# VHH binders against q84jc2: the designs that were tried, part 311

Target 1, 232 residues: q84jc2
Amino acid sequence: MSKMRNLVEEKFLEFYESWVIQLELYLHQLLIAHNNNTMSETELRHLISKLTTHHKAYYTAKWAAIREDVLAFFGSVWLNPLENACSWLTGWKPSMVFRMVDRLRKSRVVLVEAQVKKLEELRVKTKFDEQKIEREMERYQVAMADRKMVELARLGCHVGGESVMVVEAAVRGLSMGLEKMVKAADCVRLKTLKGILDILTPPQCVEFLAAAATFQVQLRRWGNRRHYVTHS
Key: E = the ipSAE of ESMFold2; O = the ipSAE of OpenDDE; V2 = 0.75 times the mean of E and O plus 0.25 times the DockQ between their complexes.

## First folded at step 19 (VHH)

Design ks1 (framework vhh_7z1x_3; at its last look DockQ between E and O 0.01; V2 from the best seeds 0.00; counts 0 for: pae E 21.0 > 2, placed apart)
Fold by ESMFold2, look of step 19:
Structure ks1 (fold): chain B 232 residues (1-232), chain A 125 residues (1-125)
Amino acid sequence: as target 1 above (232 residues)
Amino acid sequence: QVQLVETGGGLVQPGGSLRLSCTASGFTFDDYAMNWVRQAPGKGLEWLSAISSGGGSTSYADSVKGRFTISRDNAKNTLYLQMNSLQPDDTAVYFCAKEIDSSSEESTGSDFDYWGQGTQVTVSS
């Protein structure tokens, strides 16, 4: 019955559920480290490294799956509707992570002037890279609007051998372009994350990673509760 | 064949000013947004400023906001950067860069298509 999922979607669903469970376990460790000021810098750096490695593992799996079926990552079956609604090019929007940094700055995290300057420069570079990707995505959208497939969809149900071949070629071309755009967006996400962690001290990194993991876990929990709480 | 040539760099005292120029050839300059970036000794690239193809919108990194002004003259295929209140931390090689997004139908992965050769700016007492 739930046989509409292809092989890529089935494999990534299994991977993603395991990945999120592990993220929740790391969140628990981050919260303990946040409340325990006796942890050494070495212990904090180990925890930060585990989180960084966990995030890199996500992208390694994602990039392998995208090679097979990039379209599965637009409206993913492993995400609830709230998570899908918050996606930008198959993931979190790089510039939006700085809103979380800003909230931490105003509440718990005290940054020196040099860190504040570096963070602002990174924010601008991140926004610049993000805007480049959005401009390139617009070009792909325009090119798609000029395709014979769009005209055939507008005019109705005429299908033939030549129409099928044109649609197949258009889909292959679109998929290759989307794969490149998704990878470019993911590279900006990784550069932004690493840039933030390089500017912050180890205790500050733990607070940032805890906030980021909390947001991701809560987004999933709220979205899932909406689906299950309506049962009675 | 795209070519970007930066000029106007040099040695300046702290608090001084410089005006950089970038002359473009080999493409339709008016169709592209243009950027300034710099690289200080021993550091990575830092984006500074962008200007839209028509010149109607500009943006700046916080590190240079209020001190640097980007402009362009599309009739002369030239991009400018006015730099005021220069400090030793502004010492770098400055590049102009052409954005890829409006010229490439099936472009992939590259942040900028073309870079100039760069011009050295040195701020020292």
Scores: ipSAE 0.000, ipTM 0.107, lowest interface PAE 21.0, mean pLDDT 77
Fold by OpenDDE, look of step 19:
Structure ks1 (fold): chain B 232 residues (1-232), chain A 125 residues (1-125)
Amino acid sequence: as target 1 above (232 residues)
Amino acid sequence: QVQLVETGGGLVQPGGSLRLSCTASGFTFDDYAMNWVRQAPGKGLEWLSAISSGGGSTSYADSVKGRFTISRDNAKNTLYLQMNSLQPDDTAVYFCAKEIDSSSEESTGSDFDYWGQGTQVTVSS
């Protein structure tokens, strides 16, 4: 059974499907680059730049979409249930990428002491920022449950044109709060990603990005298989 | 509106050959490099080949080099992929993809803005 989708969901679904396809192509290039030690630093940097630009494009599209309907991202129809279950505030959890870096270190990636130190500092900062956002989200959820939901319920008891407008206004207010949280989370994501890429050498960046992209793609594949979902 | 339509797919025996076509419309075909990519069952998208806007330059993935040949007819707005010596591992949906940049005689093999619906190629005995 096809899920009912609103216009924002449909548009973003189309975008995301195309975006993922492009990501897979970049992943292929990353893997080639990783396995080919003959690529120049300039070439590697160019590839890294393409990936970063690609990610920036995603967030540009996302932020445009969330302005229209942030709620769409809390039930992302373009993701399978597994992807959704693994989502933290509508995306990947920033601290997760450090586990990827740790894995790379185990796979013959040699980090110098200075890099290790910087990564640890970034890890701490990232975790702090995550926790801050989580606390704010919790506060927001509590406030919604205690106040906003009661208000919505109260408004819902009235049938009429005026009541609909009031309810819509209330929902918009709630959505604005959620949008703020999502943007905050995305900011942490972007800062974390930038931080890691600034610490790593170009070859290491390629490896990291390949690992990240692989994880994303595999998660999607696993989820699709498990739930019999087909995405482009 | 930009449209890419792949055709020519089908069932073929190992060692066989197929020729795919991609008909383009809605843009100036001869201004853009074109690419072939594929997606096998359970696998990610794989870049296969690129051809410059004028057809003067071609590139291939190692997996298909020597077996596949990309070409184009700009007068017909058509991209081609000649596939020889097909193997079961070549089973996939094949897509043509338009590069985003019109100024490049060099194919990047990665920056695409439009795709076709794909054509199924199945290699089986």
Scores: ipSAE 0.013, ipTM 0.293, lowest interface PAE 8.6, mean pLDDT 87
ESMFold2 (binder alone), look of step 19: mean pLDDT 79; pTM 0.783

Design ks2 (framework vhh_8fcz_2; at its last look DockQ between E and O 0.01; V2 from the best seeds 0.00; counts 0 for: pae E 22.7 > 2, unsure alone 64.5 < 65, placed apart)
Fold by ESMFold2, look of step 19:
Structure ks2 (fold): chain B 232 residues (1-232), chain A 125 residues (1-125)
Amino acid sequence: as target 1 above (232 residues)
Amino acid sequence: QVQLVESGGGLVQPGGSLRLSCAASGFTFSNYFMNWVRQPPGKGLEWVSGITSDSSSTTYADSVEGRFTIIRDNDKKMVYLQMTSLKTEDTAVYYCARSPDESQASSEEGYFDVEGQGTQVTVSS
């Protein structure tokens, strides 16, 4: 990845590395709970709450960081190229999580008809919210390109301090719009996660969270191996 | 228009107590989940605690569980963090932050919160 980092990238890289290490520790606990039928429902709910809190902490740190530099989250230095290639608006695509649910349903996880109905309703709502965001992002990209072209033309006509202030104001305006869309996408992610966890039983939640954490950890391991080989 | 103003920080000895305050304005406070986040020296931001819009649920980071208490007052539009048994590891700039409430979201222009300037907490031995 790039050797030159700004302050936002340096701070978030340190945070993310620690955050992933803790996620791996929670994954170990999830795998034990998955294979252990002597854990109480209270213990399972506590573990689920720890994972939920861990994910909320990620978004809290992310939202603070995007206030400083939202563009750092597009092609992030703390992610390997494979992780970045899987990103949709700076994170996992909410509807893709239902592929994990479908995989669990085809394995040892048994869902009753009431749960299946609720999950299908959530899937439809999630896809609707995604499409709304994708349309708004498309409109924003067009508006951003038009503003960039106008700003480039203005830079060709202006050299003084007023030109610098206008460029800075235009960049802030574009960044604020992009920040709003990233936060909107993150809200869909959080709503989808909570919706799934509310529909599933505590043992099923543990299986789902274990599958999701396994995917994230393996994606990082696989991508880091490839990145290491390519750049060595 | 949206403002979050943190206060109540200071210098305390290990084992001491502080109560942080966050005054909110410019948005419908009762529609938002509220959080405390901190930035230790030389490190990134870490989440500390969160509270639902109606105070029905509170959550805490493992490092502060049992020592910190988050409280909100929707009538005064205030969020508090009662900190006890403070440790040197709690030294940080503390910020309050809002997030969309799961029960209801405000307008899209109100989704992106002002993070505020924070309040410094220093716990020195």
Scores: ipSAE 0.000, ipTM 0.097, lowest interface PAE 22.7, mean pLDDT 75
Fold by OpenDDE, look of step 19:
Structure ks2 (fold): chain B 232 residues (1-232), chain A 125 residues (1-125)
Amino acid sequence: as target 1 above (232 residues)
Amino acid sequence: QVQLVESGGGLVQPGGSLRLSCAASGFTFSNYFMNWVRQPPGKGLEWVSGITSDSSSTTYADSVEGRFTIIRDNDKKMVYLQMTSLKTEDTAVYYCARSPDESQASSEEGYFDVEGQGTQVTVSS
């Protein structure tokens, strides 16, 4: 298990490092597109599509990895402590992106009334979905401290092949529960992102994506500086 | 160089009226759909009204419908916003903004960049 876990961590670390590098490249393109206003709508849509595909690739990789070891994502070694501290169920909190949308609105970008309405509806829905997941997580966490945890603790006190097998089975069961919650959270993330991008125009999408990518990249940089993390 | 210069703002009591003007230059005015947008204090920008390039159609946000009137003069490259029955919630910096296609506004999914400095409208008793 240790070797498998380490392998999952190592593999995903490598993936994520590469993924972040690519994100930074896309961020640069987004910023150019936004600041210079030299791209056609078609070009903007293409850029947006690239970013969307990039994000989809992340979740594809993530879901493959969590099938092997979801626990690796609750102590993500590929993230610095700041990033981890800001994580909600192994990723960004869906409702936080509306802050970015709000900032967009406070800039010189104008949203039409219909967009505002749709965004608010999406915000409410996203919040509801988050709360639902949080309740489930809470239930799970509470359940961990009951008989199941006691049994695991008891089993952990015994050394033997049979006991180890039982403990491993129990841990797998727990992990499956976590995996479901993580996937649920990721679905909310993806739905929220899609929803926002469907509401915004291509130029607005570019600005939003630029803001989101900037935040992610900067958070990583800030955290790395504070804790002297060796990985970039 | 695209220029949009808003004017006509000021302090007015509730129920009062103001007429905003926007002078456009640096682009083919008659080819663009023109809009008014506003930014209330502490809030984001919101769309207020739009008018087609040939003035054949006008649209308004629900919040200003029946109170505001948008007009344009292509010969003078001007767009106007006649505001009546002003409310305190109408307090904002008002901007005129161009859009290449009226479909953006008509679809309620348009993108607008503020290119002018805006004009302050304050409605207060």
Scores: ipSAE 0.000, ipTM 0.240, lowest interface PAE 14.2, mean pLDDT 86
ESMFold2 (binder alone), look of step 19: mean pLDDT 79; pTM 0.801

Design ks3 (framework vhh_8fcz_2; at its last look DockQ between E and O 0.48; V2 from the best seeds 0.63)
Fold by ESMFold2, look of step 19:
Structure ks3 (fold): chain B 232 residues (1-232), chain A 126 residues (1-126)
Amino acid sequence: as target 1 above (232 residues)
Amino acid sequence: QVQLVESGGGLVQPGGSLRLSCAASGFTFSDHAMSWVRQPPGKGLEWVSGISGSGGQTQYADSVEGRFTIIRDNDKKMVYLQMTSLKTEDTAVYYCARMPSSESSKYSDSGKFDYEGQGTQVTVSS
């Protein structure tokens, strides 16, 4: 069981491998654009748009996959739902992206004070949206535990078509709730990305997107190493 | 020692065709995405096209999409750029460039990447 992924997860991982390869090719474009001092603002904005579209394609594919089976993205994390309450909704917290912005400020990107102020405002809003989602997720996790206990009690008393339909309806209802929460988290991720790109100048956006692409490519390497390397 | 040797450049008329070749040696060729980049007269480097290590994915600059085709042959360790409908603005020195693999990737701290060849001149003139 632990050695195999379900069909939905396998299809998404195949998509993701291709998506990261394409992101790597976009990274080369970003690096050349960074070094080309003759590119116009219009040309830079077009490349930025291509990267934005590529990131949107990731979420489009993800949302299709979670529509088919949202629980495929919550594998072992749901074996003990209360213990996994602090895990974030199938991805990195949206606010983590600001650590990358901070890193860039130390090395490559010079921001004026107005940009710094706007980025801080966006960081606060992102944290607020995260906290709202965390409170909502807590409510769903409690509801899921309670519904599972009710379902067990009902199955213990009755076995038949009504019991099967009640179980199916309960699972479907919880799955739809989880799907909505994952999409809400992804929307915060996308809003935060767009907000950062709106605050940065086009050359700064190229720097940021190159750093983000580098991180994603390296994250794929870390994921591959994690599968082949066990920890003591 | 990594070596990239470009060839196939020359003088062509607008609307003409040309095929560039890049012979690679000194590394595991299939582990690396490859790109063509060019330097027009008086301008900085301009990315033209890229192809994944397996050859299954490609990308093109807007200015060349529909006119240029990047191809690789991993058995022969070759990358090609098939150019058609050439324009005067395609005049440049063309370089073949290696990209780090995702398995052993180490991107330059300065944003630089490996390109080792002398380039090949393409001149499109009426």
Scores: ipSAE 0.545, ipTM 0.807, lowest interface PAE 1.7, mean pLDDT 77
Fold by OpenDDE, look of step 19:
Structure ks3 (fold): chain B 232 residues (1-232), chain A 126 residues (1-126)
Amino acid sequence: as target 1 above (232 residues)
Amino acid sequence: QVQLVESGGGLVQPGGSLRLSCAASGFTFSDHAMSWVRQPPGKGLEWVSGISGSGGQTQYADSVEGRFTIIRDNDKKMVYLQMTSLKTEDTAVYYCARMPSSESSKYSDSGKFDYEGQGTQVTVSS
């Protein structure tokens, strides 16, 4: 079934498609840099900065969009089913990146003891923050099943201008709650990412970012092939 | 079999221009972003420019921004690099490259670029 898209969905779809394309091009840069042992630290840091800026742009766009319609992100029509299945509160699960780091360690990345310790500390913190958000989400979901939602449903059954306004206001209130949770989740994402990048050396950062970008790009590709999804 | 064949290199004076070409075969060309990379003498491989599959989006290294232009022709399966205002530091072997297919890539592996071509030598010298 073709999902009807609202204006927010359409706009963000366009943005995201372009953003992912750019990410792929950045991935090219990262891959080459990763294989280039002659790049200076300054050059690597500059590349890292470009990537971080790119990610910041995503969240800037996202946050603007969620102010208009946060519910759009709980359908995420710009993602394929595989991408959606891997999503946690409208994005990547923060704790997942530590698994990625672990895999890198097993392959070729050598971390010093101090880095390992810091990463573990960050992991613990990240997990804690995730759980906190999950608890809040649970509370929210429970609240949605409460009397207020029943009343909302009842109001929604009435055809009338005033009643419609009331229902819309109620939905907006609910959406605001969701928006807060999404923002909280995004904050954890950003903090986690920053934390990792602060712990890793520039070469390691490049490798990590390359791996992350690869995963994201490939996940999209795999999902699109598997489900025959066309976003544009 | 993936094939990338670069051409168009040569000797040019500083401030001069060259246009590099890359002929691609063995894969669905339009589905892949393409890049130009170069290897200066005694240095490692460095990224120069990239272009999306459709050709609608491009990126450039800071060192070549405003001087180089990457374009592609998906009908001809060609990617080009128009180089202007060439500098001595642009001297390198230039390669056309693509990211490997998803079948050969794992998320846990940063992967390797496919630049199977011999490259084309660009020498900028007075």
Scores: ipSAE 0.828, ipTM 0.922, lowest interface PAE 0.5, mean pLDDT 89
ESMFold2 (binder alone), look of step 19: mean pLDDT 81; pTM 0.838

Design lk1 (framework vhh_8fcz_2; at its last look DockQ between E and O 0.82; V2 from the best seeds 0.83)
Fold by OpenDDE, look of step 19:
Structure lk1 (fold): chain B 232 residues (1-232), chain A 126 residues (1-126)
Amino acid sequence: as target 1 above (232 residues)
Amino acid sequence: QVQLVESGGGLVQPGGSLRLSCAASGFTFSDNAMSWVRQPPGKGLEWVSGISGSGGQTQYADSVEGRFTIIRDNDKKMVYLQMTSLKTEDTAVYYCARMPYSELWKYLDSGKFDYEGQGTQVTVSS
């Protein structure tokens, strides 16, 4: 069944669909670059840069959207249920990418000791940052349940005229905390991604990015098939 | 059975133009992004251009940007590559490639990219 969407949801849905299509095209480039080992380091770095720029564009759009309505991202209508189920604070869980790196290591990617050490350090840091955010979210949720939700419930029973403004103000207050946490999570994502790319060689970066894109694309496709979801 | 058949290659002088065609069958064409790749003599496979399933979005390698145009006809299940201002370095066997959605991990793990077509030879020479 079709659900009613607000303007932010509609706009971001359109953006995301386009963004994912672009990602697929980049993925094709990455696959070809990775599997044939034909590109120079300069060329690989350029490809990596294109991908990183693409990801940055996503977060730029996201941050603009969450400023308008962060709640839209906690019911992301542009994602299928499987994608949503795999989401952590409106995106991919930072620590998950290390599992992806581990998978690559078990295949053909050979990391030198120095890289392994740096990755482990980054893993530890990333986990720490995730946990910090999770604790903050927990505190926020508890606090909200105790006071803010009661207020909203009370106000919600008498929504009309001046009460509408009060309710909106309350919702904004609640949203501010969520926005802060989402931004924090995104910062961890970006830092983690940057960290990994700084540790890996250009060929390894391409492989990593290809794997990441593959995971994202497949998750979307599998989810769409499973739930018969169409966003177009 | 997936089939991709490339055509339109030939000998052309620098600055000349060619239009390559790829006939696709054996899969849901409109759902798949398509790319052109090429194999220069003595070099490895390189990506040239890509187009989304609907044809609404395209990408190009820097080396061909502004000179090549990729288009598709989903009714005819065709992909085209219009090449202009051809250079000697464009000499290669050109292949049409579909996104192998069902085998993405296979390609990642194997280190080999499989293309279904035989390719079409493009030679740019004075």
Scores: ipSAE 0.885, ipTM 0.965, lowest interface PAE 0.5, mean pLDDT 91
Fold by ESMFold2, look of step 19:
Structure lk1 (fold): chain B 232 residues (1-232), chain A 126 residues (1-126)
Amino acid sequence: as target 1 above (232 residues)
Amino acid sequence: QVQLVESGGGLVQPGGSLRLSCAASGFTFSDNAMSWVRQPPGKGLEWVSGISGSGGQTQYADSVEGRFTIIRDNDKKMVYLQMTSLKTEDTAVYYCARMPYSELWKYLDSGKFDYEGQGTQVTVSS
């Protein structure tokens, strides 16, 4: 398990590193497009489509990886993923993206009242979906603690055939439930992204995507500097 | 002091080839993604191509993909744009641009982009 988990995590991290570098190149293109008042709507929609495709590629790769080992996206198989690290399943809360939308309201790009209403409706729906996921995750807290004890028994002692099969089935059941929850959270993220892009005009979409990419690029640069200082 | 100096432009017939060069100084070149942008007559800046700091990843505008190649030499601090199968719509002033990592939010808020060099003129005509 340990060897297999390291391989899954290593492969996904290599993918992610490349994916963020590509996002940087898209960000440069978005910055130029944001400055150019003479781009056609067709040209802007093609750029937006490239960004949408890039984001879908991230989730396609992530879902393939979690199918192999969902616990690779949490700190350790012996630590309860619900007890560790972040309050939100392997990523940012979906509703956090509305901070980028709020930035649009303060920018030179004006939102029409109908767009504001639709964005607020989407924000409410996104928050509702988040809370539903949070409630389901609370139910898993006790189950994950029990799973830890079952895995310890499986790894630390020899158990007969039927007992081993029951333990393995319980571990798979908890892992499949956690995979479902991670995918549900990612689906909320994708639906929210698509919903925002459907409401915004093409120039507004470019500014929104540029802000989101800027945040991600700066987060990675901060992480690289922290790692260099801490572990160099 | 950041400096980008573009060269290699000229007058070429349709179907011809040119190689643009960009000499960079005043920053850690290999840490920065670089792009070529162009300004056609009477139009705004158009992004053409980009390359990662290591040179391992590239992107191209749809209009130039398959015809243009972006290359970098980190030892010489150079970025190149190899252009082939040139068309009249490729006529523009071409600029080299670095990713403005420390000023990203400023560029987003202002909506203003400033090229750092003088550019190099490419003219494709019979």
Scores: ipSAE 0.771, ipTM 0.927, lowest interface PAE 0.9, mean pLDDT 80
ESMFold2 (binder alone), look of step 19: mean pLDDT 82; pTM 0.839

Design lk11 (framework vhh_8fcz_2; at its last look DockQ between E and O 0.60; V2 from the best seeds 0.00; counts 0 for: grease 24.9 > 24.2)
Fold by ESMFold2, look of step 19:
Structure lk11 (fold): chain B 232 residues (1-232), chain A 126 residues (1-126)
Amino acid sequence: as target 1 above (232 residues)
Amino acid sequence: QVQLVESGGGLVQPGGSLRLSCAASGFTFSDHAMSWVRQPPGKGLEWVSGISGSGGQTQYADSVEGRFTIIRDNDKKMVYLQMTSLKTEDTAVYYCARMLYSELWKYLDSGKFDYEGQGTQVTVSS
């Protein structure tokens, strides 16, 4: 067993460190845009486009990396334990983002009735898509358990090189199935984000993106400093 | 007590150069990303540039990309803005700023910029 990180983990750790630092710098831009009463709609849409492009770049890199090693994204070395504990299928849970929208609505964001209706429709669809993913994950787990049981029966008859190849094939099959599930979950995340940004006005989108980025940056900062709270 | 003190502004002709400085104190400087923001006459604040806590990552507003360079010195707790090819529209009061982070469970209250200094005036005119 190697004691060192594999190549996929090392490359994605470097990518993610840069990506989240750039997200924090984009957060600075969002906060200034929130306070700037002279920004045009075109300027706001340009900033929103930079944020969506930044998120797209994350998924592009992630999907390339999961083709090589999807298991690296379960208990990731580039996330602190608090960030890992908050993950649903290697990322934020799509339906929970509506809690953020609800809280913004109560404090700073005024939504018209048509927006509220469209957000509720999107919320229902997002939950439906999540439930489909969770059902497919259950079916996958059952199928993999049955497949592993067959292969364990074969291993019980042999102890040689063929047994190693059967175990390796089972692990690869598990990885391929998990890759499909992670991509499906990511597609729900992207569809939900897109849907929210389509319903909100540009100033409302800036507020939402600022809140989302703040949460992600704060989760990382607090999780990285957790041991100092206990006065180690 | 957090303190940010800007200096280095002045009168410059179009095409000229200036270097702004920001002295920081009262917080763990290397733990914070820093930004330069500016307020043109009669307008609201405009974000100019930002730099990560380590100094390894930077971002620039489209209007200044290729003309301005942000630099930090964590040992001296300084942030700089090297400005070149200055234009009349760069005329503004320039502030350096950091974000104030809320508690994790209050993520609806986005961070605020802290720019308590008077800023430094940059005036670009023929």
Scores: ipSAE 0.611, ipTM 0.848, lowest interface PAE 1.6, mean pLDDT 81
Fold by OpenDDE, look of step 19:
Structure lk11 (fold): chain B 232 residues (1-232), chain A 126 residues (1-126)
Amino acid sequence: as target 1 above (232 residues)
Amino acid sequence: QVQLVESGGGLVQPGGSLRLSCAASGFTFSDHAMSWVRQPPGKGLEWVSGISGSGGQTQYADSVEGRFTIIRDNDKKMVYLQMTSLKTEDTAVYYCARMLYSELWKYLDSGKFDYEGQGTQVTVSS
């Protein structure tokens, strides 16, 4: 059985499926690079740049889509339930990547003291920013439950003709706050990612990006198997 | 048993062409992205090209972009690498590699990428 999707959902679904496929191919590059000790720094930096560009493309598409319908990203039909469950404000939780770095440190990644210090500083900042956004989200949700939701409920009972326009305006108003928060969250994501990549050496960046991609790919695959999700 | 068998290598002059083939068996071929990788003499394994499971998307290393073409036939369980305008620096043992999803973390942890085939030698020389 197929669910009905709006145009934004359909377009982004198509984009995301393609994007993830590309990510998988990049992951293969990263894995090979990670295991190649003869690659030059220039080559590694170029690979890192390719990956960062790929991620930037995602956010460019996302931001265009959320401008049209931010609510689509709170359903995220392009994600399986497991992916959705792991999502924080329509994406990965920024503070999560530090645990990934910690995992790498427990394996073969050796960080110098200066890197450790910088990462800790970034971790603290990232957590602070996350909490700020979460508080704002909480306030927003509480506020919605009062006047705006009541208004939508009232209007929703009499949707027709001119009332349709009023309801749409109300929904747009409600969505504006969500869009703002999603953008803020994405900003924290991008800043955190940039921060980590600026701290790590090129080989470490490759390993980090490989780990991140691995996690994303595995999460998707695990979720698809568990919930028997088939993508077009 | 998973098998990847590479073929098509040989000696060729600069500017020449070769077509490599990889015959896959023992797994659901269409579910796996496939790549060509190569190991030049005295160097580590380097990624050359990749193709998605469906074959709809491809990627290339900058060094081979515009010269090499990767394609796959899922009915025949084959991956191909058409190489043109070959250069001396293309000399290497070429391997076909599948994306082994179950071993991704193992590769990250070990620092060793496991390729399953024996490879095929490509030598570009005057």
Scores: ipSAE 0.882, ipTM 0.962, lowest interface PAE 0.5, mean pLDDT 91
ESMFold2 (binder alone), look of step 19: mean pLDDT 83; pTM 0.848

